# Designs tried in a protein design chat: VH-VL binders against Small ribosomal subunit protein mS42. Part 27

Target 1, 220 residues: Small ribosomal subunit protein mS42, of Schizosaccharomyces pombe (o74379)
Amino acid sequence: MSFQQRFARALDVGYKNFLSKDAVRNIFAYDNHLRGLVQKECKIHQTPYRVPSDLMVQSASDPARANLFNYSSQLVNHDFFFSGLISPERPSADADLGAINLKPGIDASFGSFGELKSQMVDVGNSVFGDGWLWLVYSPEKSLFSLLCTYNASNAFLWGTGFPKFRTNAIVPLLCVNLWQYAYLDDYGLNGKKMYITKWWDMINWTVVNNRFQATRIESL
Below, E stands for the ipSAE of ESMFold2; O stands for the ipSAE of OpenDDE; V2 stands for 0.75 times the mean of E and O plus 0.25 times the DockQ between their complexes.

## First folded at step 18 (VH-VL; framework fv_ebrasodebart)

Design x3 (from v4 with heavy chain Y103W; at its last look DockQ between E and O 0.64; V2 from the best seeds 0.00; counts 0 for: pae E 5.2 > 2)
Fold by OpenDDE, look of step 18:
Structure x3 (fold): chain C 220 residues (1-220), chain A 123 residues (1-123), chain B 108 residues (1-108)
Amino acid sequence: as target 1 above (220 residues)
Amino acid sequence: QIQLVQSGAEVKKPGASVKVSCKASGYTFTYYAISWVRQAPGQGLEWMGWISAYNGDTNYAEKLQGRVTMTTDTSTSTAYMELRSLRSDDTAVYYCARGPRYWEFWTGYFQHWGQGTLVTVSS
Amino acid sequence: QAVLTQPPSVSVSPGQTASITCSGDKLGDKYAYWYQQKPGQSPVLVMYQDSKRPSGIPERFSASNSGNTATLTISGTQAMDEADYYCQAWDSSDAHVVFGGGTKLTVL
């Protein structure tokens, strides 16, 4: 199922025990607004319109194109966030069942999935301002860690530029949206912790597991 | 073993369309991109574009914008490339190749290639 | 759009060292890849990320990338090395894959 299809379904039913239809509608409206803004910025900068991921890379580290970067990056983050969720109508599943290959690394890095959850909820709740919380993997270190990015920044382009010049490359596995618009409708100003807690139950650990498996170094 | 198996040779008239398939096996299809590269007789390699099996994002070569459509079917691990409004200079061997993973699309290389599909456009 | 320039042809005698260059603006800031193609066959990756050699590729193949030029070097060139060689990079300006024009290596 494509991201668009999932989003469309969520518009009809919401995410059970996580986001109402109205909340999803609001997020979708903002996403569409961002897409319009990306198009406007492309015209301003005489940049051909591309998919958000490409525009994000093209505009990275260019102060003159900061708006283009922010809008495109936020779209990329939205896509990654929602693609990591289970079906809107699916009940919560045990993380251990779907993430068998993650378990050794998660245990080594955090102690348990329970500890990982606790840390993500606490760290996410402690973040002041708008941003994203990521679970990332370092192939070099064989460790998992949490990364917080502010505003529209993301874990894909984290660091000093392109991978060729980066040390200790990280791979994003999942993220949660910590922007206020993402949780205010259903949870209110003081409901951020509950929002993240409910988000945890909506994680598609099969997807996360598959993403992790993809990080394995292929025998070249 | 990682394999990309393409559909058979095609003969088309000018103005027609062609759709080439590329079935992938031996790896997790969803988290890699597929690129299409063509080669006219006696000429070099020309990148046509790529599609991400992860999110469906596409990027086409500028010269092919409007004429090319790339799609994927994750259920069958198959990528498709459709080229419309064919002309004689579209005669080439068309290759599919496995591209980078979803987090490294700017560092991608093509280790695995299909066997190629000859598309001949002639009146 | 970025352009990668290769010499059309390079000739070497058996046992000699062949050098194939690929030139592009700030190519050294990008990863360079090299492919070997023999007549009627699909391209084969022979070098990736500037200087890394895939399994199965002979050690006589090496590569470097700095400044504006990537170089593929084949030491002790053999008859079987006769083929077309293409360099490739990713262009961040338009997010496109770019191939060089190709170099025909002839072993005399």
Scores: ipSAE 0.651, ipTM 0.866, lowest interface PAE 0.8, mean pLDDT 92
Fold by ESMFold2, look of step 18:
Structure x3 (fold): chain C 220 residues (1-220), chain A 123 residues (1-123), chain B 108 residues (1-108)
Amino acid sequence: as target 1 above (220 residues)
Amino acid sequence: QIQLVQSGAEVKKPGASVKVSCKASGYTFTYYAISWVRQAPGQGLEWMGWISAYNGDTNYAEKLQGRVTMTTDTSTSTAYMELRSLRSDDTAVYYCARGPRYWEFWTGYFQHWGQGTLVTVSS
Amino acid sequence: QAVLTQPPSVSVSPGQTASITCSGDKLGDKYAYWYQQKPGQSPVLVMYQDSKRPSGIPERFSASNSGNTATLTISGTQAMDEADYYCQAWDSSDAHVVFGGGTKLTVL
């Protein structure tokens, strides 16, 4: 299914207590616009169209293809963001079960879910400009941590020497969109902290746990 | 236990279409891609494309663009590959293989393969 | 458009070391993977991420990847190792998945 088909209910009713349907529709309209820009950039660079994730890897760290990277990376980030939210009809039911399974790792990394929330709100609110806040897992350290990325940057390609010689390899598990277009309509310029606080209640911790468990299925 | 079970062998005439199914079990279907790989008799492995069960994105090998359609049914954890306008050189064993996790698009390796589906195209 | 080149065949005596090469432009910048395929069977992953061995694969299998060449090495080769071997890479520049042409390993 298309991105819009997968989130048809959110486009219809929004996310109660988080994002109005108009805000959701504006984000998805921008996503659709970016898909058009990716097609245009593929023509410019004489590259066959590929899925956004492939295009972002191909264009990473190439100043001549900065537009292709920015557009494709943002599409990947949008998909990851919305896929991590509780569905509009069941805002809390799925999250509780995932959180139970994640608790030992979250406690080891942050002390508690309450401390994780406090850090995500504080760090996210301190980001000046547009960007993304991520919960990531380090296989080397066996620990969760937070990562800020600016503009269209992402946690999937974090580090230097990507892909194979990448330093500080991490696995993204969750993100929140900190671009103004995500929160301005419903929260205003001064409402970023409240936006992140409301977003926290929408996290589907079952999805986050599934993402985490999938990192361990193919380790050996 | 992770398992990919494919539909049975098919015999087709040139110009027809074939649709091969691949039912997945033992993992979260929507977090992975499914690749399709074929092997003509006595030949090597040829990647055909993949579909993400996560978001429905598809990537097809350039040689097959326009003749192949890959779909998924998330309610049954099943991937499908349809090849149209069949020719005799499409005779091959068609494999499904579990591709990368949706956040690992820079790598693609296949630890889990279906048993293969022989498609014979004869006039 | 990317191409991975393997020798069509390699022969080795039992107990000796077999070496199968896989050549491709900038292959060392990508992870290389190796598959074993016996007649009538699906491919089996025998090495991943250049040099890592999946559980259940004998320790006599090893691999490396640098520059333009990946190499699969089988020490103490046994008759059961007789098979076709394919290298594979993920090419993010202009192709998605690339397999080598395959190498028939014969144990004489």
Scores: ipSAE 0.266, ipTM 0.703, lowest interface PAE 5.2, mean pLDDT 87
ESMFold2 (binder alone), look of step 18: mean pLDDT 90; pTM 0.936

Design x4 (from v4 with heavy chain T28I Y109S; at its last look DockQ between E and O 0.56; V2 from the best seeds 0.00; counts 0 for: pae O 3.5 > 2)
Fold by ESMFold2, look of step 18:
Structure x4 (fold): chain C 220 residues (1-220), chain A 123 residues (1-123), chain B 108 residues (1-108)
Amino acid sequence: as target 1 above (220 residues)
Amino acid sequence: QIQLVQSGAEVKKPGASVKVSCKASGYIFTYYAISWVRQAPGQGLEWMGWISAYNGDTNYAEKLQGRVTMTTDTSTSTAYMELRSLRSDDTAVYYCARGPRYYEFWTGSFQHWGQGTLVTVSS
Amino acid sequence: QAVLTQPPSVSVSPGQTASITCSGDKLGDKYAYWYQQKPGQSPVLVMYQDSKRPSGIPERFSASNSGNTATLTISGTQAMDEADYYCQAWDSSDAHVVFGGGTKLTVL
């Protein structure tokens, strides 16, 4: 399925108490525009079109293809962001079970979910310009932490050498889109703090917990 | 215990298609990729492609582009590989292997393999 | 598309050291992985991330990866080590998986 097909209900009705359908449609229209730009960049650089995550990794070390990286990374970030939200099609009851499972680790890292919320809202609102705020996990340190990335940068390639990866160095579990296009329509330029606060209530903690459990259920 | 169980052997005529299943258990299926690898009799391993159960993204070997389709059914934790327009040189054992986690790009070991499915294409 | 070249066969006497090479352009810039396959069986991961050994693989297996060549080394080779061995890497240009052609290890 296409990205738009996977989120057809959100495009139809939005996210109650968070993003109107018009805001969601504008974000997805931009996502679709970025997909067109990726195809154009692939032609310019004679790079066969691949899925956005492959193009992101392929272009990460090449300054001549910075546009391809920015567009493809933003597409990957969009998918991660929306996939972490409570779906308009599913009730929020599943999210509560995820939060219960995450509680010991969140408490150890931040003190409480309440403190995590406070930190995400305050840190996210303090970001000057466009970017992303991430909840990440370090398996080595057994700690959750926050990470800010600027512009189209992301947590997936954080600290990674091309092409070798340090598996389990940090693992992204959740992000929020801090670009103005994500919140301008519904919240205005001065409403960033409220946007992040409302986003918090839309986190699908079952998805976050499943992402976390994927770091824990396999050993080599 | 992580397990990948594949469908049984198939005998096909040239021009037909085959669809091999790979049922996963013992892990969170939707947060990993599945790779498909084939091995012709007496030959080496040939990577066919992968599919992410996380978001449905696929990446196919260029040799097979246009003839192969990989899908997943997350409700049954099952991956599928369909190869169309079969030729006699498609005779091989087809393996599924669990690939990278949703956060692993250009890394990840293939530590868990299915038992293999023999597909014989005979005229 | 990257190509990984292995010798088609390697023969050693029991107790000797076997070395299986895997050559590819700038392979040392990538992680190399090694698989053992015995007749009628699925491949088994024996080395990962150049030189790391999974739990359950004997200490006599070691590996390295530098420049254009990765090498799997089996010290004190035993009859049970007789198998086909494949190297594998990820192609940096398209995120594809590349296997070497395979090496048949014979223990005479």
Scores: ipSAE 0.433, ipTM 0.774, lowest interface PAE 2.7, mean pLDDT 88
Fold by OpenDDE, look of step 18:
Structure x4 (fold): chain C 220 residues (1-220), chain A 123 residues (1-123), chain B 108 residues (1-108)
Amino acid sequence: as target 1 above (220 residues)
Amino acid sequence: QIQLVQSGAEVKKPGASVKVSCKASGYIFTYYAISWVRQAPGQGLEWMGWISAYNGDTNYAEKLQGRVTMTTDTSTSTAYMELRSLRSDDTAVYYCARGPRYYEFWTGSFQHWGQGTLVTVSS
Amino acid sequence: QAVLTQPPSVSVSPGQTASITCSGDKLGDKYAYWYQQKPGQSPVLVMYQDSKRPSGIPERFSASNSGNTATLTISGTQAMDEADYYCQAWDSSDAHVVFGGGTKLTVL
């Protein structure tokens, strides 16, 4: 499913037992606002408008283009976040069946999926300020780990950006949005923990598994 | 085995449009990009653009902006490239190639190519 | 837009070492890739990430990339190595792919 399709469907029905239709509407309204801001920054910096992922990479090392980076990066994070979710209707299918190939690594890294959940909920809830919590994989170490990025920063550039100059590359597998706008509508100021808990049940582990399997293929 | 199979040769008039398909198999289609590269007779390789099968993001060569549209169908693992307002200098063999994985951005190579599609534009 | 420059042709005798260069601004700071293309065939990746060799590519193929120049080296050149060779890199400023103009390698 494309991002636009997810967008359209989510606006119509929300995410059952996770995000209301109104909450989703507000989130995507902000997404559209960010897109407008990206266009504005492109004009300011005389940069041709491109997809957010490209603009993110282009502006990452330029302090003068910090706004462009932040807006673009946030859009990339939004896309990745929603792409990792099951259908808004949440069919009765067991979403965890797809996680079979993840189990050995998750067990080795966290002890169990239950422990992983507990840690993501606790770590996410303990984060002060706006940001993102990521599950990442290190091909070099063959281990999974949690990564927290603040504001609009992400795990993509952390792990794979400019490989010639970076060591200890990581691959993002999933993330949860910890910005207040992501959960305030449905969960309130004190509902962050519940928000993350409900998010866990919405994870499409088949997608996560496929992302993980992709890391097992030789990089050329 | 990873394979990219393209549609057959096309003959078009100037001003017409052509749509070339590229069916992929043997890998997780959704998490890789597809690039299109063309080669005019006796000339070098020219990159046309790429599309991410992951989210549908596209990036086109500046020369072709406005005339080219790349799409993917994840249900059939097929990529499409449409070129509009064809001109004689668009006569070329068009190749699809598997691009980088979704998390690698643009540091990958093209190890897997389609067999090529000849598009001839003539009056 | 980044430009990669290759010599249009290189000639070598069988058994000799062929060297094909690819020049670009700060190319050494990027990964270089090399493709072999024979008439009527699709390009074949022969080198990736500056100096790595894909499976199935003979060991006589090697490559390096430093400064502004990437170099493909074919030791003990054989008749079957006669082909067009293209270098390729990514432009990090716009995420475009850039190919060199190609080099025709002739084995005399």
Scores: ipSAE 0.073, ipTM 0.701, lowest interface PAE 3.5, mean pLDDT 89
ESMFold2 (binder alone), look of step 18: mean pLDDT 92; pTM 0.950

Design x5 (from x1 with light chain D29N; at its last look DockQ between E and O 0.03; V2 from the best seeds 0.00; counts 0 for: pae O 12.1 > 2, placed apart)
Fold by ESMFold2, look of step 18:
Structure x5 (fold): chain C 220 residues (1-220), chain A 123 residues (1-123), chain B 108 residues (1-108)
Amino acid sequence: as target 1 above (220 residues)
Amino acid sequence: QIQLVQSGAEVKKPGASVKVSCKASGYTFTYYAISWVRQAPGQGLEWMGWISAWNGDTNYAEKLQGRVTMTTDTSTSTAYMELRSLRSDDTAVYYCARGPRYYEFWTGYFQHWGQGTLVTVSS
Amino acid sequence: QAVLTQPPSVSVSPGQTASITCSGDKLGNKYAYWYQQKPGQSPVLVMYQDSKRPSGIPERFSASNSGNTATLTISGTQAMDEADYYCQAWDSSDAHVVFGGGTKLTVL
């Protein structure tokens, strides 16, 4: 299914207690606009059209194609953000089961889920400008941490020397959109703290746990 | 134990279509891609493309663009590859293989393979 | 559209060292992977990320990748190592998987 098909219910009714349908529709309209810009940039640079995640990687270290990176990275970030939310049709009870499985790791990294919430709200609210806040995992350190990225930057390609000689590799588990277009219409310019607080209640912790399970070291 | 189990052999006439299934078990299906690789008799491996099970995005090899469709059904942890407008040089063993994790989509390598599905195209 | 070139065959005596090369433009800037395939069987990953060995692969398998060439090396080659071997890389500039043409290793 397309991105819009996967979120058709949210486009119809929004996310109760979090985002109105008009806010969701505005974000998806911008997403569609960015898809058009990606196609234009591919034509300009004679880059074969591919899905956003491939184009993001392809353009990541090429200053001449910075626009292609920014547009494709934002599309990847949108998908990751919305895929981490409880759907309008499912209650938070499923998310609580995932949180139980994550508790030992979250406790070791932050002290508690309550402290994680406090840090995400405080750090996210302190971001000046547009960007993204991420929960990430380091397999090397066996620890979770927070990462803030600016503009269209993302946690998937974090570090230097991408792809092969990359340093500081981390695994994204969750993100929240801190661009003003995500919260301005429903929360106002001064409502970013409330937006992040309401977002916290919409986290699908089953999804976060499943993302975490994919980081487990398999015998290779 | 991670397993990829494919549908059985197929015999097709030129111009027909074939749809091969690949049922995954032993891991969280929606956080990995599934790649398809074919091998004509006595020939090498040829990458056909992959599908990202987490969002349905596809990436097809250029020579197959327009003739191939890859899909997933997350409720059954099953990937599908459909090849249309078959011709005799499409005769091959078709493999599915577990592709990259959602956070390593640039490191396409294949540790886990299906058993292969022979598709024979003859008139 | 990257191309990975392998010799079509390599022959070694039992107990000797076999080397299989894989050549591609700036291949050392990419991760290289190696697969073993015996007749009628699915490929088996034998080396990943240039030089790392999966669990269960004998220590006699090693690999390297620098410049334009990756090399799979099998020391103390055994009759059971007789197989086709494929190198594989991912091309970030085109987001495609590419396989080499394959090398038949014969142990005589």
Scores: ipSAE 0.626, ipTM 0.837, lowest interface PAE 1.8, mean pLDDT 89
Fold by OpenDDE, look of step 18:
Structure x5 (fold): chain C 220 residues (1-220), chain A 123 residues (1-123), chain B 108 residues (1-108)
Amino acid sequence: as target 1 above (220 residues)
Amino acid sequence: QIQLVQSGAEVKKPGASVKVSCKASGYTFTYYAISWVRQAPGQGLEWMGWISAWNGDTNYAEKLQGRVTMTTDTSTSTAYMELRSLRSDDTAVYYCARGPRYYEFWTGYFQHWGQGTLVTVSS
Amino acid sequence: QAVLTQPPSVSVSPGQTASITCSGDKLGNKYAYWYQQKPGQSPVLVMYQDSKRPSGIPERFSASNSGNTATLTISGTQAMDEADYYCQAWDSSDAHVVFGGGTKLTVL
């Protein structure tokens, strides 16, 4: 199933035991809204419309294009978030089954996948305000870590470094959306922890593993 | 009680502009979008566009692009819809309706409507 | 741009079940809402989120969606239910709002 097909299916049925179809529709509607905003900003700044990832990079560290960056970055984050999920109709997958190549590093960094889950749930739940929680890999250190970004900021630019900081120090592997709109419909104001807990079961560890492997190849 | 109160009926000539107001009360104005919907005599409902009271973002129907401008005044909790270059086929009752709240835009429903404003365009 | 198609009119006798359909491409991926409008009045929301009723709307009102068709069902139709009914959805591609052409329900 293609990525587009998965999204389409999610709109129809939601993600079982994670996000209702209404919640998914709401999120995608927001994405469409953001796309419109990106287009508007492109006109304002006389920037040709490009895919959000390109616009994000182009507008990074430019205060005059802060809106363009935020909107494009948020779209990128959404795509990364959803692309890292299993199919809406797929049962929960065990991290140990799909992430064999991640296991040594995860064990070294966190002790176990279980501990990683616990930390992501706790850290995510402790975050105040809107943002994203990332699992990132450091090729230099051969270790994994958690990174929290606020608002529309992301781990991609962090890893590649800003023009001022060229550090390919980290590679994002997965993220969870901590914006309130992402979980309020299904979980409510006090349901953030449950939201993240259920999200964990929706992670496509094959995708995460592939992202990890790709990074290793590029570093060689 | 949530209320949307619109301005009174307007009579305009072709080529003129009309600006209809919609004063909102009973809720936090800035958290929601306002949509405008019109209805020609004996015809169905036609969505014109929406505006976010949060950030001023707008989305207009393609048919009305270039002729319609929606604005909000948060200090008075009032939304405005201006339609320019009026034609006879613009004769309709114009409604404002409260849209979804922020982050839920365009997936919601219109539970609250204004009373409507009749705009008549005639020579 | 998405189009929603409704029958122009539906007639039922009192006590019978009225069904009003709303058809559109990929409607299953959209929210479908229903509005009732009586002459000289503003539209009134009768169904939202595909199957929920606002406060004050009788239980005889229900909605369903199958494929690309949404259906408003009024069981035990009463004279007071005579009105125009509009379906409304949003387009997932551009977040535009779309209304159906409306259906005049006559209670004979």
Scores: ipSAE 0.005, ipTM 0.500, lowest interface PAE 12.1, mean pLDDT 86
ESMFold2 (binder alone), look of step 18: mean pLDDT 90; pTM 0.936

